# Ledger of designs, part 12: VH-VL binders against q10491r548to677

Target 1, 130 residues: q10491r548to677
Amino acid sequence: KVFKLGILIQNEKVRKDRLLSNREVGVILTSSQLMFFKNVYWISGLLDQLEDFKRSHSFSPCYFSPHLTSLSADYIIPLSDLVAYGDGSRIENELYSFSVKQKNQRTHVFSVTNVDELNDWLVKINFVST

## First folded at step 4 (VH-VL; framework fv_narsoplimab)

Design s19
Fold by ESMFold2-Fast, scan of step 4:
Structure s19 (fold): chain C 130 residues (1-130), chain A 123 residues (1-123), chain B 106 residues (1-106)
Amino acid sequence: as target 1 above (130 residues)
Amino acid sequence: QVTLKESGPVLVKPTETLTLTCTVSGFSLSNARMGVSWIRQPPGKALEWLAHIFSNDEKSYRTSLKSRLTISKDTSKNQVVLTMTNMDPVDTATYYCARTLDYGDYGPYFDYWGQGTLVTVSS
Amino acid sequence: QPVLTQPPSLSVSPGQTASITCSGEELGDKYAYWYQQKPGQSPVLVMYQDSKRPSGIPERFSGSNSGNTATLTISGTQAMDEADYYCQAWDSFTVVFGGGTKLTVL
């Protein structure tokens, strides 16, 4: 089942020990995984459909069909022992950043355009990862 | 001593599903930041990365082939399995598994490779 | 998907320096890796993180990465260095190889 979908800005350290890469990525949070998609235009279309659906207040994890949750992701991070946290660091252009990490794994850094979205991602990721 | 060994060689008919197993020795599939990739090479052509999996079941797939690929592991058997659906003659290649290292900002790279296994797709 | 461009072939005389280039936008920000493949054999890592040499690889091998171009340099090239050379980079989700360069030592 799907708990959240959206578009995140992926930030990553590169050579010279600095954040040089900002890329939009589509994300689906399920009960077991974070699924990442390079095609953000497709995800944008789904978000528009989701907004229309929410109008009827029938949104739930079961909102998405098995078809949608079986889509082929480019990248998958399992939620076992995954922790999401906001470090209070501001990325350029007043974006709100948060990190996700598993013990002894690399840290993934993402940003969003508003604090409510930041808090929603943190709460939902940490809830399903326990 | 690190070794990786692919199953096969194998003959596959067009439209069938390919299943390859990589058996590892000299390291554990539970090691953090160590994983296994599948990389193929058609006869006389370049290397093409297909997929990788790490100890935590973190996975990545080649974008052009992701709908056909599944990578999984069985840590207790020291095995990584690649499944590729709807095989076509153009998928004929030597398929390698390789130990994949990823230390954060450095990105994934391959320090030990298996011997390779020939997959032939024909009628 | 990023494209890494290598010259398809390069010929040098024994003892001369061979410089194999690899160009792509990902190399501006990411590390380059190099593999040597001799006929009928599996690839062997010869250079990692732009300029670091694995144990067992001769000191005549060196590497660099500047702008969007990574270079593998073989000084005092020997007949045993004749092989296909592949560069590799990554983009957080995927790994990409260059098209390969056939080095001939004549």
Scores: ipSAE 0.671, ipTM 0.853, lowest interface PAE 1.3, mean pLDDT 84

Design s20
Fold by ESMFold2-Fast, scan of step 4:
Structure s20 (fold): chain C 130 residues (1-130), chain A 123 residues (1-123), chain B 106 residues (1-106)
Amino acid sequence: as target 1 above (130 residues)
Amino acid sequence: QVTLKESGPVLVKPTETLTLTCTVSGFSLSNARMGVSWIRQPPGKALEWLAHIFSYDEKSYSTSLKSRLTISKDTSKNQVVLTMTNMDPVDTATYYCARTLDYGDYGPYFDYWGQGTLVTVSS
Amino acid sequence: QPVLTQPPSLSVSPGQTASITCSGEELGDKYAYWYQQKPGQSPVLVMYQDSKRPSGIPERFSGSNSGNTATLTISGTQAMDEADYYCQAWDSFTVVFGGGTKLTVL
């Protein structure tokens, strides 16, 4: 079951003397894991398909559930004991950032272009991870 | 001391599935900053990274090979397993497992490598 | 798909300085790592985080990363340094290796 899919901007400072590294990544939030995809084009197509489906149907978003068994993610994070949080910070005054932290203290930083998307990701990740 | 040892078949037929096991010693697969990668090297060719797994079962796969690869671990056995489907003669290579360190800003890198196991794909 | 470019071979005389380059877009933002591999042996980490030397690696090994080019420098090159050298970086969730450089000391 898919709870949310979208495109996030992955943020990571790899060298101390450099600016943050920014990269678009496709994301699917399921009932058990976060799946990440380097190819954002096909997930853009899925997003368009989902929005078209919602406009032509009265059913809730949970009715749309892409078949997951054939998907090959580049990166997978299990949701057990995973927490998403934002500290109100912005990246370069244009992006809203949030962090995803595992129980083992590993942290990943992502950003989105608007605060409503930020809050939606935080709520949904925390909902399914608990 | 830290050691990693690869085990698995030496000969695989085309279209078969390869399963390789990496047995680790001297560190815990529960350590958040430590993981294990599989890296291969065809005879006389360059190193090619395949996949890694970390303590919380975070997994990463080579973009070109991800549809053929599965990586998993059993911390109680100190083992990491790689499965690669639909083997082809071009997959003939020495397969290494390596301890993978990831300290956030620095990204993953390899400080200890196994001895490697040569897998030949031939009829 | 990221590509790290290394010269396929490099020859130096004993006692001279060897400079092995590794170029790629990833190196502008990412740290470089270097591995030494002798025939029939596993790779050995010889440089990490651009310029840091692991314990046991001689001081004649040094590294740098400027712009999109990382360099492994071996001063006073010795016969024992003959090996293949691979650079490594990463791209988001993926690890990338260079094509390797065969260093000969003649």
Scores: ipSAE 0.544, ipTM 0.825, lowest interface PAE 2.0, mean pLDDT 84

Design s21
Fold by ESMFold2-Fast, scan of step 4:
Formats: C-alpha cells, structure tokens, sequence
Structure s21 (fold): chain C 130 residues (1-130), chain A 123 residues (1-123), chain B 106 residues (1-106)
C-alpha cells in the first residue's frame, strides 16, 4: 500500500514578504494519500530499515507496508484528483522543486536535492492519483 | 448568519471513544478557503487545538494526540465529525468547533466559533 | 513541540494601555492571531494577521509582530475588556495557542 517513503523539503510562503522557508518533512505515499510527518528522524529510521530489507530481499516499497505496526500522520492530502508537476524551477539555484495540487485547491510546493528524486516523486504521485 | 453547533453534552467512561458532530450553516464545506477545526478547553485551562479538515479532506492533527484522533466530514449534511479514542478523565473539557480560514501564506485562523459542548470523562 | 509564551496575568486601571505579549519561534516567520474569551463564552477573534481588526472590534485594539514577539495592545482600556486573551500561530501543519493572559481591569 506504500509506494514511496522519503524526506522532502517543504517550501512555504511566510507572511507577506513571500520568502520561502525550507523545512524537512517525512512523507509516505500510499495508494490513496500523501501522509506527512514532523518527526523526520522516525522516517529516516524507516528508510534505513527499508534499505536493509531490500539488501536482504527483492521487494518493492509497497511490500514493506505490512511490517509497519502503527502509522499516524500529522498532515494528510488525499490523492484523488491530485496532480504533481515540476516546471524546471529551482529553489535558491540548488534544490529542484515540484508542486502538488488538487483541483480548485491550494498548491503545495516541495523540493529535493537531485533531479532523479524529483522525477521519481512526480511519476509515482501521478501514477497513484486518479 | 454563520453558525456552528456541537453535539452533546456528553458523558464518556474511561477507555471509551468520544464522537462529536459539528453542524455548520451559513457557509459551504466545499469552499477551498474554509474548513472546520476542533479545539478544546479543560476547565480553567488554555485553548488546545486538536484537528482540522478542509474541502478536499486535507486533514491536520495535533501531534501529541494524532494517534487518537480522526476528523471527517459529510458535505451533504454540513457536518464535521471528530472521533477521539481511549478517553481519560484528563480529556474532560469544553469542545468547540470553529470555522477555519486558510489563505495559504497566512495560515489557519478561526473567525466563528460554536457555543462549545461539555465532555465529561468519569466512571 | 511549538510553544507560545504569554504572561499568565496582567492588571491595568481603566483608561490605561494594556500590552499583552506572545513569544515563540513560530512568530518569527508566521502571522499572529488573537482571541478574547469572557467567562462562560466562546472565544472571539479580535486581531488577525498580526495587525488587522475584524469588523466590530474597537479601534483601541491594535496589534504588532516583531522578531519572535507579537503584541496585542488595548489603549484606553475599559471594564468590558476584562477577559482571557489567547494568541495563536501555526507551524506549517498544526495550530498552536498561547497559554492565555487574564486581563484584569481594576
């Protein structure tokens, strides 16, 4: 049920000056939701466990979900009618940004440190969404 | 003309699950800028934000309580429901629902509040 | 865990200026909001986006947010202003309230 785990940099507009603040968030992409976690250390631990598991087994991330005992997100975005897109822009000329938007709703902006991760998030979010 | 009304009052036994319904009027739960939050206040204590939900079922939960909380809505009934599991006497409080405005960069805030409903947790 | 710190109480005489502070790291890059709560009543929004007044809130209410401290200022304080005042901010995903300040008008 889990398609991807990761740590994203959330790019938020702050106050009227419109400066983007960069804040790390843990993210789990499931078959129906994007789930966000403030505890980046916990997600980092899960990523380590996933890599250890992959070295021992030939499993995709979605097969890792049954090994999770509990999961409670701080923030949830449903994937129905959601699209992820990048416009080639960069944050401070070093981070690759992409946006996630539901029809007629606000846009969420995230960034990653390399283009391969950017493309992987875009492909997987759009694949799972309607 | 904007009103929010909590269900209750409610008596809950320890370990039971609390369910509260907020019925809204004067605005649509389909409006992208408007949502509903649940906020509680124990007797004589401070306000404590619990959860919110917006039009496309975007949800946020108080980090310390997130494993016990579920927020949902029924747009056709103009209702928002909060469920809180494993109730304890310390959860005794007045529970409010409030219209939550969020214009993105400005963050969420509450312009209209319900009257509040008393939830008492005792054996 | 986000924390907004307010003085627990403040006392002023009628006609004097009351300044209620709210401090926290979130206020360095987020807007502050203020709510007034009288005994037995629901909170009422009295200030939004640091310094904007909702309709119906007297002009003697003003607000500011500088550094990590937001301030709600009530000039010419009246007996009717006696209440608990709560500040509020957010941290991207969640909302946080201050501990509240009981304003007493002697």
Amino acid sequence: as target 1 above (130 residues)
Amino acid sequence: QVTLKESGPVLVKPTETLTLTCTVSGFSLSNARMGVSWIRQPPGKALEWLAHIFSYDEKSYRTSLKSRLTISKDTSKNQVVLTMTNMDPVDTATYYCARTLDYGDYGPYFDYWGQGTLVTVSS
Amino acid sequence: QPVLTQPPSLSVSPGQTASITCSGEELGDRYAYWYQQKPGQSPVLVMYQDSKRPSGIPERFSGSNSGNTATLTISGTQAMDEADYYCQAWDSFTVVFGGGTKLTVL
Scores: ipSAE 0.638, ipTM 0.846, lowest interface PAE 1.5, mean pLDDT 85

Design s22
Fold by ESMFold2-Fast, scan of step 4:
Structure s22 (fold): chain C 130 residues (1-130), chain A 123 residues (1-123), chain B 106 residues (1-106)
Amino acid sequence: as target 1 above (130 residues)
Amino acid sequence: QVTLKESGPVLVKPTETLTLTCTVSGFSLSNARMGVSWIRQPPGKALEWLAHIFSYDDKSYRTSLKSRLTISKDTSKNQVVLTMTNMDPVDTATYYCARTLDYGDYEGYFDYWGQGTLVTVSS
Amino acid sequence: QPVLTQPPSLSVSPGQTASITCSGEELGDKYAYWYQQKPGQSPVLVMYQDSKRPSGIPERFSGSNSGNTATLTISGTQAMDEADYYCQAWDSFTVVFGGGTKLTVL
């Protein structure tokens, strides 16, 4: 099951006060993993399909499940040992940041454009990683 | 409001295992940004970090002592436990637990400390 | 494994500026933290993230960190500042403390 999909800005914090990478990534949150895609165009297409599905099924609640079996993620983070946290602090360009950390791994930092998206990602990641 | 308190034996014989408990109040051990470290200080010497534990069983140990140390937590009791095996007189020190804040890989620090407990290793 | 080096002692007269240094390879690429410890007491955080002062710490305490050296500066040093001062840095998986500096106010 897909719990959330979207586009995040990925920042890699490798020095105390600096982020060395700042790139858009497509993200799919499933029941077992976070899947990352460099092809944001494809993720945008899936988001459009989800919106179309919602509009066409407004009176009949149905499960939306994109077909993902033949697509390889560029990077995968298993949800075991993963926590997401953020304080809504802004980075340059008015972005809201949150972090995900795995045991004994570097912290991954992501940004979103609004606080509602920040909170939705945090709630959903931490829920499924339970 | 935030408090940490160490408890355990004050005297340990050589080769015995030391077990220390840190009881916390005023914050949750389920908070991903907040953990607990154990730090010791031999009489008249410097502070020495031993181990930390954060949520989701994220643990680390001082490399030179890793084979002797175990850190665990009981979130329901608000307690963190440190076990250290094969005690030696050189392990005589005041043992502190401290709240550890981690906002990123380069940002861990200790904002509240327990009172410390002196553990003497002697026959 | 990285080592943080502090001078073991420093003496200043009341009202003088004390500068306590902490040296480590590429320490400026990491955050430095400072703790004050008076005899028989627990350490107290006096400086975090190089130059940020916790609530309750006097304005005469300031900090910097660049290159290989972090510095805790106490301006207008008072008798009550007499203590051991420890620097600390975080490696991604471990914590390192400096050897400590005993500040004497004569």
Scores: ipSAE 0.014, ipTM 0.614, lowest interface PAE 7.2, mean pLDDT 81

Design s23
Fold by ESMFold2-Fast, scan of step 4:
Parts: sequence; C-alpha cells; structure tokens
Structure s23 (fold): chain C 130 residues (1-130), chain A 123 residues (1-123), chain B 106 residues (1-106)
Amino acid sequence: as target 1 above (130 residues)
Amino acid sequence: QVTLKESGPVLVKPTETLTLTCTVSGFSLSNARMGVSWIRQPPGKALEWLAHIFSYDEKYYRTSLKSRLTISKDTSKNQVVLTMTNMDPVDTATYYCARTLDYGDYEGYFDYWGQGTLVTVSS
Amino acid sequence: QPVLTQPPSLSVSPGQTASITCSGEELGDKYAYWYQQKPGQSPVLVMYQDSKRPSGIPERFSGSNSGNTATLTISGTQAMDEADYYCQAWDSFTVVFGGGTKLTVL
C-alpha cells in the first residue's frame, strides 16, 4: 500500500555543508520501498487522484491504492535499516531539508517548501521503516 | 584488491550500438556507498564523463548524450554494462570504467580505474 | 553546462614548483579533484576534496580551491611527475572534467 506520494526537490551538497536545490523528483512511499521518478508528471496525476479520493472519503477510514503495475521507478530504496532525519537545515533560507540514510549506503538529501510537509515525510518514512 | 576491467577492445560500424561490460572485484555493487562510472577519452583529448550507477539502480547520464546511453548492473555477475546507440566515428575513444565514491555528500570522484578499452568506430 | 578551463601546457625545471590551475564559475563553492595520467596509462587520483592527498601520493603534492580557481601545486617537481593533469568537479549530479594540462619537466 501507498503511505505517501509527492514531489521532492533532490539536493546537491556543496562545499562547507551548503545545500543547493537541484531538481524535482516524484516519490512514492510504500510499505517496503521509497520509489523515485524523474518524470514528475505521472506523480502529479496520482496526486490529483489522491486529493479527489480524500475529498470523497473525509469521514471514513480507508486507504488509497493506485495501480502500480508496469510502473518503472528510476530508482528504489528499500526501507530496511532506513532512517529519515532533519538537521534543521534550510536551503538558501527558503526550503526545508531532510536526509534519508540506510546502513552502508550513501545519504540522500531532499527538500520541501514547508515544515508541515517536512514533518509528514519524516514521520511516515520512519513509521513504515520499522 | 579492488579491480575493474572493461570488455573489448571493440570495432563498431557507424550507426551500430556499442555494448561494454565492466567486471568488478574487491567490492560489492549492492551494499556500499559507491558505484561505477563510465568515462571516455578520444585519442589525444580530454576525459569525458558518460554515466554512473549506484546501489538501487540510481542512474545519471551526461546530458548531451542521455538519449543514446543506458547503464545497468548485474549484481550476481559483478558487472556494470554501458550501451551507447547510433555510434559515429567521433565516438572513437578509450573507454574506462571507474569506481565512483560518494561518502554521502553527493560528490562523485574516482579512486580506482580500469585499464581502459579501445573502441574504434569505422567502416 | 559548467566548463573547467586549464592551461594546455606547463613546463618546469626539476626542483621547481609547478602550479596547475583549473578555473570555473564559482568553483570554490564545490570540491575539486585532480588526476594524473601518464602516456598509455589510466588516470590516478592525486588530490581529492580540494586539498586532501590519497595514500601513496607524495607530500610535495598540495591543493587549494578558492573563488573561481582550484590549483594543484607540485613542489620540488621531479621527472616522474611529468604527465597530463585533469581537474574534476561535481555539478548537479553530473561530472565535469577540465581540458587537461600537459606538465613537462626538463
């Protein structure tokens, strides 16, 4: 099942620990994986479907399950031994950054436009990665 | 103990597809903060980065050549494969694979290089 | 697309200091890396993250990176240092190399 989907800004780390905004990536958080898509248009369509679904089901406990068959992610990070964390960093004082790290793997750095979205990603990734 | 070795040398005809294999030893393609890049060097010219692949199949390509390049890995064989379509005589070069290091800072650099393989594009 | 500019050649006498430059827009905001390549051989990393030497690289090699220019400095240059030198930087998940500098020691 899909726990969260959205568009993140993937960041480049530069000298003196400064982060620069680089590019948009589509992201799907499932029960087992983080899936990344360089083509963000498909994710935008799914976000629209999710908002329509939420509007229809505001008073009911339910789940959103898009058809992921034949979906080709550009890359996938398994959730085993994965931690998401924010260190309070901001990119050019406008974007909120957070990092995703798995044991013996490189750190991935992303940013979002507001702190509520940051906290939602952190909570959901860490919840599912248990 | 770390080694990388390119397949070849190879002669390619214009418009054909090039396929090169890099076989690695002394490190894993699936569990380390490292990957493999392909870098080429035409005779007497500068180094030119083409593509790299990291764990989880995260792939990056030189922008000007992206439509022609595909990088993939087979972890069970310890191999990284580069495919380049529609070859032209200007693509004649020594092609290297190199271990790409990323210590979590989104910085790529190359600590071990293969010996290089000559790719000649001619009729 | 960022471009890294190096002088195409540099000549020094044995024992002199060689300074090889690499220029690019705001290069000092990024890490610079340096590779040595001798004829018929693969490149060898000689400097990483601006100023750090890999194990096995002599102490006479040093580096700096500020503003728009990174510099590889070889003090007490020896005949064995004769090679092509390439700088490299990381930009937006892509790698860019300089055009190379041929160092001649005569």
Scores: ipSAE 0.014, ipTM 0.620, lowest interface PAE 7.4, mean pLDDT 82

Design s24
Fold by ESMFold2-Fast, scan of step 4:
Structure s24 (fold): chain C 130 residues (1-130), chain A 123 residues (1-123), chain B 106 residues (1-106)
Amino acid sequence: as target 1 above (130 residues)
Amino acid sequence: QVTLKESGPVLVKPTETLTLTCTVSGFSLSNARMGVSWIRQPPGKALEWLAHIFSYDEKSYRTSLKSRLTISKDTSKNQVVLTMTNMDPVDTATYYCARTLDYGDYEGYFDYWGQGTLVTVSS
Amino acid sequence: QPVLTQPPSLSVSPGQTASITCSGEELGDKYAYWYQQKPGQSPVLVMYEDSKRPSGIPERFSGSNSGNTATLTISGTQAMDEADYYCQAWDSFTVVFGGGTKLTVL
């Protein structure tokens, strides 16, 4: 159900000279949507739980199931007609950027601190959006 | 090496339909960052954008010509096709296909252009 | 359809600075792009996103875009820079080109 958890830096533009946000957001990728959370503290806790689970078990995405009912997403992007793209060789202020776009919608831009995380987000988003 | 090549040249009679094919190499039409646009230029006149298509099948057309234009792609053949109906002598122009990076989302540019193909409309 | 206005021609002497303008309502809120076209040849991208040069374009080419006017500036203009120059911008989901400027180097 849950394919990836993480913290991203959100760099959304409405116009070329404006950013909607340049902030850390918690992100959950499910089979149908990307869920975004302004409260990154509990996402950090979930990431710690996931790392503990991996050390105790052979990791399978389907076997890790945290309880999420106490928090609701601040906003959601459906995965229908969504594509994620980026260039792992590009660096902006020591960050790697990728974009997600739906047909006829604005592009959302995110940054991560390493190329492995960039590629993992791209692969998983594009996999579940297919 | 990135290349784009238009079919033709073509002679079209007034009221007939034009079909042009752009064959690309050096990049994939399934790459989400890349698309193809069609741009024309009448002899001695300015560039005029006609249509674009991206890997996720997002399409757009010049508003004044929208009813006459269709753009499609065949990713397996590395080809993009433009169809334009009801041709008129004023549509005589060199037609280019060009690679578009991040087009349609407030960013994008035409970084590689085909050689162009002459389309002449006369009876 | 919005219009991008360029002067139809501009003449400079070798070594002088050429400034080619492109005007449109609130153009500075959009990205401007520039293409160079020599007779019988395909256009070549010389400036993207207002002020960025593609690989292979000389440093003497620079760009700016603010208010209603984007400018392509060629410092130390050379005979090889003689060409037609077109600006381009986005208008929602469509593309608009300027009318073109013929740059003549004396």
Scores: ipSAE 0.013, ipTM 0.573, lowest interface PAE 7.5, mean pLDDT 80

Design s25
Fold by ESMFold2-Fast, scan of step 4:
Structure s25 (fold): chain C 130 residues (1-130), chain A 123 residues (1-123), chain B 106 residues (1-106)
Amino acid sequence: as target 1 above (130 residues)
Amino acid sequence: QVTLKESGPVLVKPTETLTLTCTVSGFSLSNARMGVSWIRQPPGKALEWLAHIFSYDEKSYRTSLKSRLTISKDTSKNQVVLTMTNMDPVDTATYYCARILDYGDYEPYFDYWGQGTLVTVSS
Amino acid sequence: QPVLTQPPSLSVSPGQTASITCSGEELGDKYAYWYQQKPGQSPVLVMYQDSKRPSGIPERFSGSNSGNTATLTISGTQAMDEADYYCQAWESFTVVFGGGTKLTVL
């Protein structure tokens, strides 16, 4: 089951006094994993399909379920022992950041363009993970 | 002493699935800072990273091959397994497993490598 | 196609300095790592985090990373340094290797 899909900005620390590295990644949150895709085109297509579905079904309670063909992630983070948190900090360009971290592991930092998206990612990741 | 050892060598026919096992000793696959990566090298060609796995089953795959690759581990056996589907003669290479280190503050890298195993794909 | 660009070959005389370059936009923000591979052998880490030597690697090996180009420098090059050298960078959970440089010591 897919709980959320979207595009995140992946933030990586840079060495010395350089600027923070940013990269767009497609993301699917399932019941067990965060799946990441370097090619964001396909995720953008699914987001468009979701918006079309919402408009087409405005008069009927329905569930959107993307039609999955072969789907392979570039990288996968299992949700076991994972926590997502935001500290209200901003990164360049008025972005809102949040972090995901497994106990005693590397922290992965992502950002979104609005606070409602930030809160939605945090709530959903923490709901399905530890 | 840290060691990694690949299974094989192996002969695979075109369209078949390759399965390779890396057996490690001298460190634990439960260690949060350590993982195992698979890297291949066709005869006379460059190193090509394929996939890696860390202690919490964090996994990464080479984008061009991700639909064909699966990496998994059995911590109790100290083994990491790579499967690669739909093998083709161009996949003929020496396949290495290597320890990948992630200390959090710096990007991951490889400090110990197995001896490599030859995978030949031919009819 | 490698994302990191290395010259395919380099020849030096014994005792001369060899400078092996590795170029890619990733290196502007990420650390470079270097591996030495002798014929019939597995790669060996010779430089990590741009400029740090692993234990056991001779002091004649040094590294740098400026702009988008990392350089592995071998001073007083010896016949035993003859090998293929590969650079490596990390980007977003994934690894990229350079195409390799064959160092010949004549």
Scores: ipSAE 0.659, ipTM 0.843, lowest interface PAE 1.3, mean pLDDT 85

Design s26
Fold by ESMFold2-Fast, scan of step 4:
Structure s26 (fold): chain C 130 residues (1-130), chain A 123 residues (1-123), chain B 106 residues (1-106)
Amino acid sequence: as target 1 above (130 residues)
Amino acid sequence: QVTLKESGPVLVKPTETLTLTCTVSGFSLSNARMGVSWIRQPPGKALEWLAHIFSYDEKSYRTSLKSRLTISKDTSKNQVVLTMTNMDPVDTATYYCARILDYGDYEPYFDYWGQGTLVTVSS
Amino acid sequence: QPVLTQPPSLSVSPGQTASITCSGEELGNKYAYWYQQKPGQSPVLVMYQDSKRPSGIPERFSGSNSGNTATLTISGTQAMDEADYYCQAWDSFTVVFGGGTKLTVL
């Protein structure tokens, strides 16, 4: 089951507490994994399909099942003991950042353009990781 | 003492699937700070990273090859397995497995490498 | 796509200083790593996180990384240092290696 699709801005590991670069990355949150895709245009296509589906199915908008079989992610993080957190901090006064950390694994930092999107990612990641 | 040992050498025909096993000793694949990576080197060419796996099943693949690659581990056997489909003569290379150290706060690096195994793709 | 560029070869006389460069956009904002590979052998880590030496690597090996260029410096170069040297950096979730530099000690 897919809980959320989106495009995040991935912040590369920092030296001296500053960002080195920002890259767009496609993300699929499933019931068991966070899947990352460097090809963001494919994810954009899925998001467009989801919006079209919602418009055509006003009485059952959440019953969306794209063909995700044989999906090959560039990077996968399992959700076991994974926590997403953010304090509403802003990067360069334009982006809202949050971190994802799995127990005893490295921390990954992402940004979004608005606080509602930040809160949605935090709530959904923490919900399915429980 | 930390050691890593690749299976092989292997001769593979074009279009066949390659399977390589890395057997580790001196550390546990259950250790959260330890991972194993596969890296290859065609004759006379540069090192090319393929994939890695960490204790919690965190995986990453080289983007250009991700549709052909699968990495998995068997903690009870201290083994990491790489599978690569649809082999081509250009995939002929020495394949290495290497340990990744990841303390979480510092960027990971490869501290111990296996001896390498020659994979030849020929008909 | 980040690319790490190394000169393909470098020749030095015994006792001289060898400086092997690795160039990439904004590389100084990342950590650089260096591996030594002798013919028929596996790579060996000789420098990590820009300037740190693993145990067993001689003090004549040093490293730096600033701007767009990381450098591995070998002072008092010896015949035993003859090898291919590869730089490496992280690109988010993935690893990038340089093309390698063949160091010849004449």
Scores: ipSAE 0.006, ipTM 0.606, lowest interface PAE 9.3, mean pLDDT 81

Design s27
Fold by ESMFold2-Fast, scan of step 4:
Structure s27 (fold): chain C 130 residues (1-130), chain A 123 residues (1-123), chain B 106 residues (1-106)
Amino acid sequence: as target 1 above (130 residues)
Amino acid sequence: QVTLKESGPVLVKPTETLTLTCTVSGFSLSNAGMGVSWIRQPPGKALEWLAHIFSYDEKSYRTSLKSRLTISKDTSKNQVVLTMTNMDPVDTATYYCARILDYGDYEPYFDYWGQGTLVTVSS
Amino acid sequence: QPVLTQPPSLSVSPGQTASITCSGEELGDKYAYWYQQKPGQSPVLVMYQDSKRPSGIPERFSGSNSGNTATLTISGTQAMDEADYYCQAWDSFTVVFGGGTKLTVL
């Protein structure tokens, strides 16, 4: 089951700690995994389909379901012992950052364009990771 | 001492699935920051990274091959398994497993490599 | 997928300096790593994080990374240095290897 899909801005650490670079990644949150995709084009298409579906079904249950078995991720993080956290700090004006970390592993930092999206990612990731 | 050893079939027919096992010793696959990567090298060609897995089952796959690849581990056996579907003669290569270390503040790198196992794809 | 470009071959005389280059957009922001592979043998890490040498690697090996080009430098090249050399860098969650350089010491 898919709990959320979207495009996040990955904040990459560059060599010599001088700069952080931003790169768009596609993300699917399932019941067991975070799946990451380097090519965001098809996830953008899925997001457009979902938005169109929501506009058509504003008062009825949403049963949008993409074919997950046809998807192959570039990177997968299991949700066990995973924590998402953020303080609402801004990056480049309107971007809000949050972090995803497994115990004693590296921290992955992402940005979103508004605080509602930040809170939605944090709540859903932490809910599923329990 | 740290050692890695590849095992699996030496001959695979076209369209079949390849399963390779990497058995490690001298370190634990349950330790934070520890991982195993699979890299292949066709005869006379360059190294090509395929996939890796870390202690908490974080996984990465080569983008061009990700639909054919699955990596998993069994920490009780100290083994990492790679499966690759729909084999083709072009997949003939020496397959290596290597230890990959993630110290958090730096990008991971490969410090110890297995001896490699040649897999030939032919009818 | 990002590409790391290496010259396919390089020849030097014993005692001369060998400079092996690796170029790619990723190297402007990411660290370079270098592996040595001798015939019939597995690769061995000889340089990590642009310029750091692993324990056991001779001092004549050094590295740098400037602009989009990483360089592995072998001073006073010896016959035992004859090998294929591969550079490696990261692209987000994935690994990229260069095409390799065959170093011949004649």
Scores: ipSAE 0.605, ipTM 0.832, lowest interface PAE 1.6, mean pLDDT 84

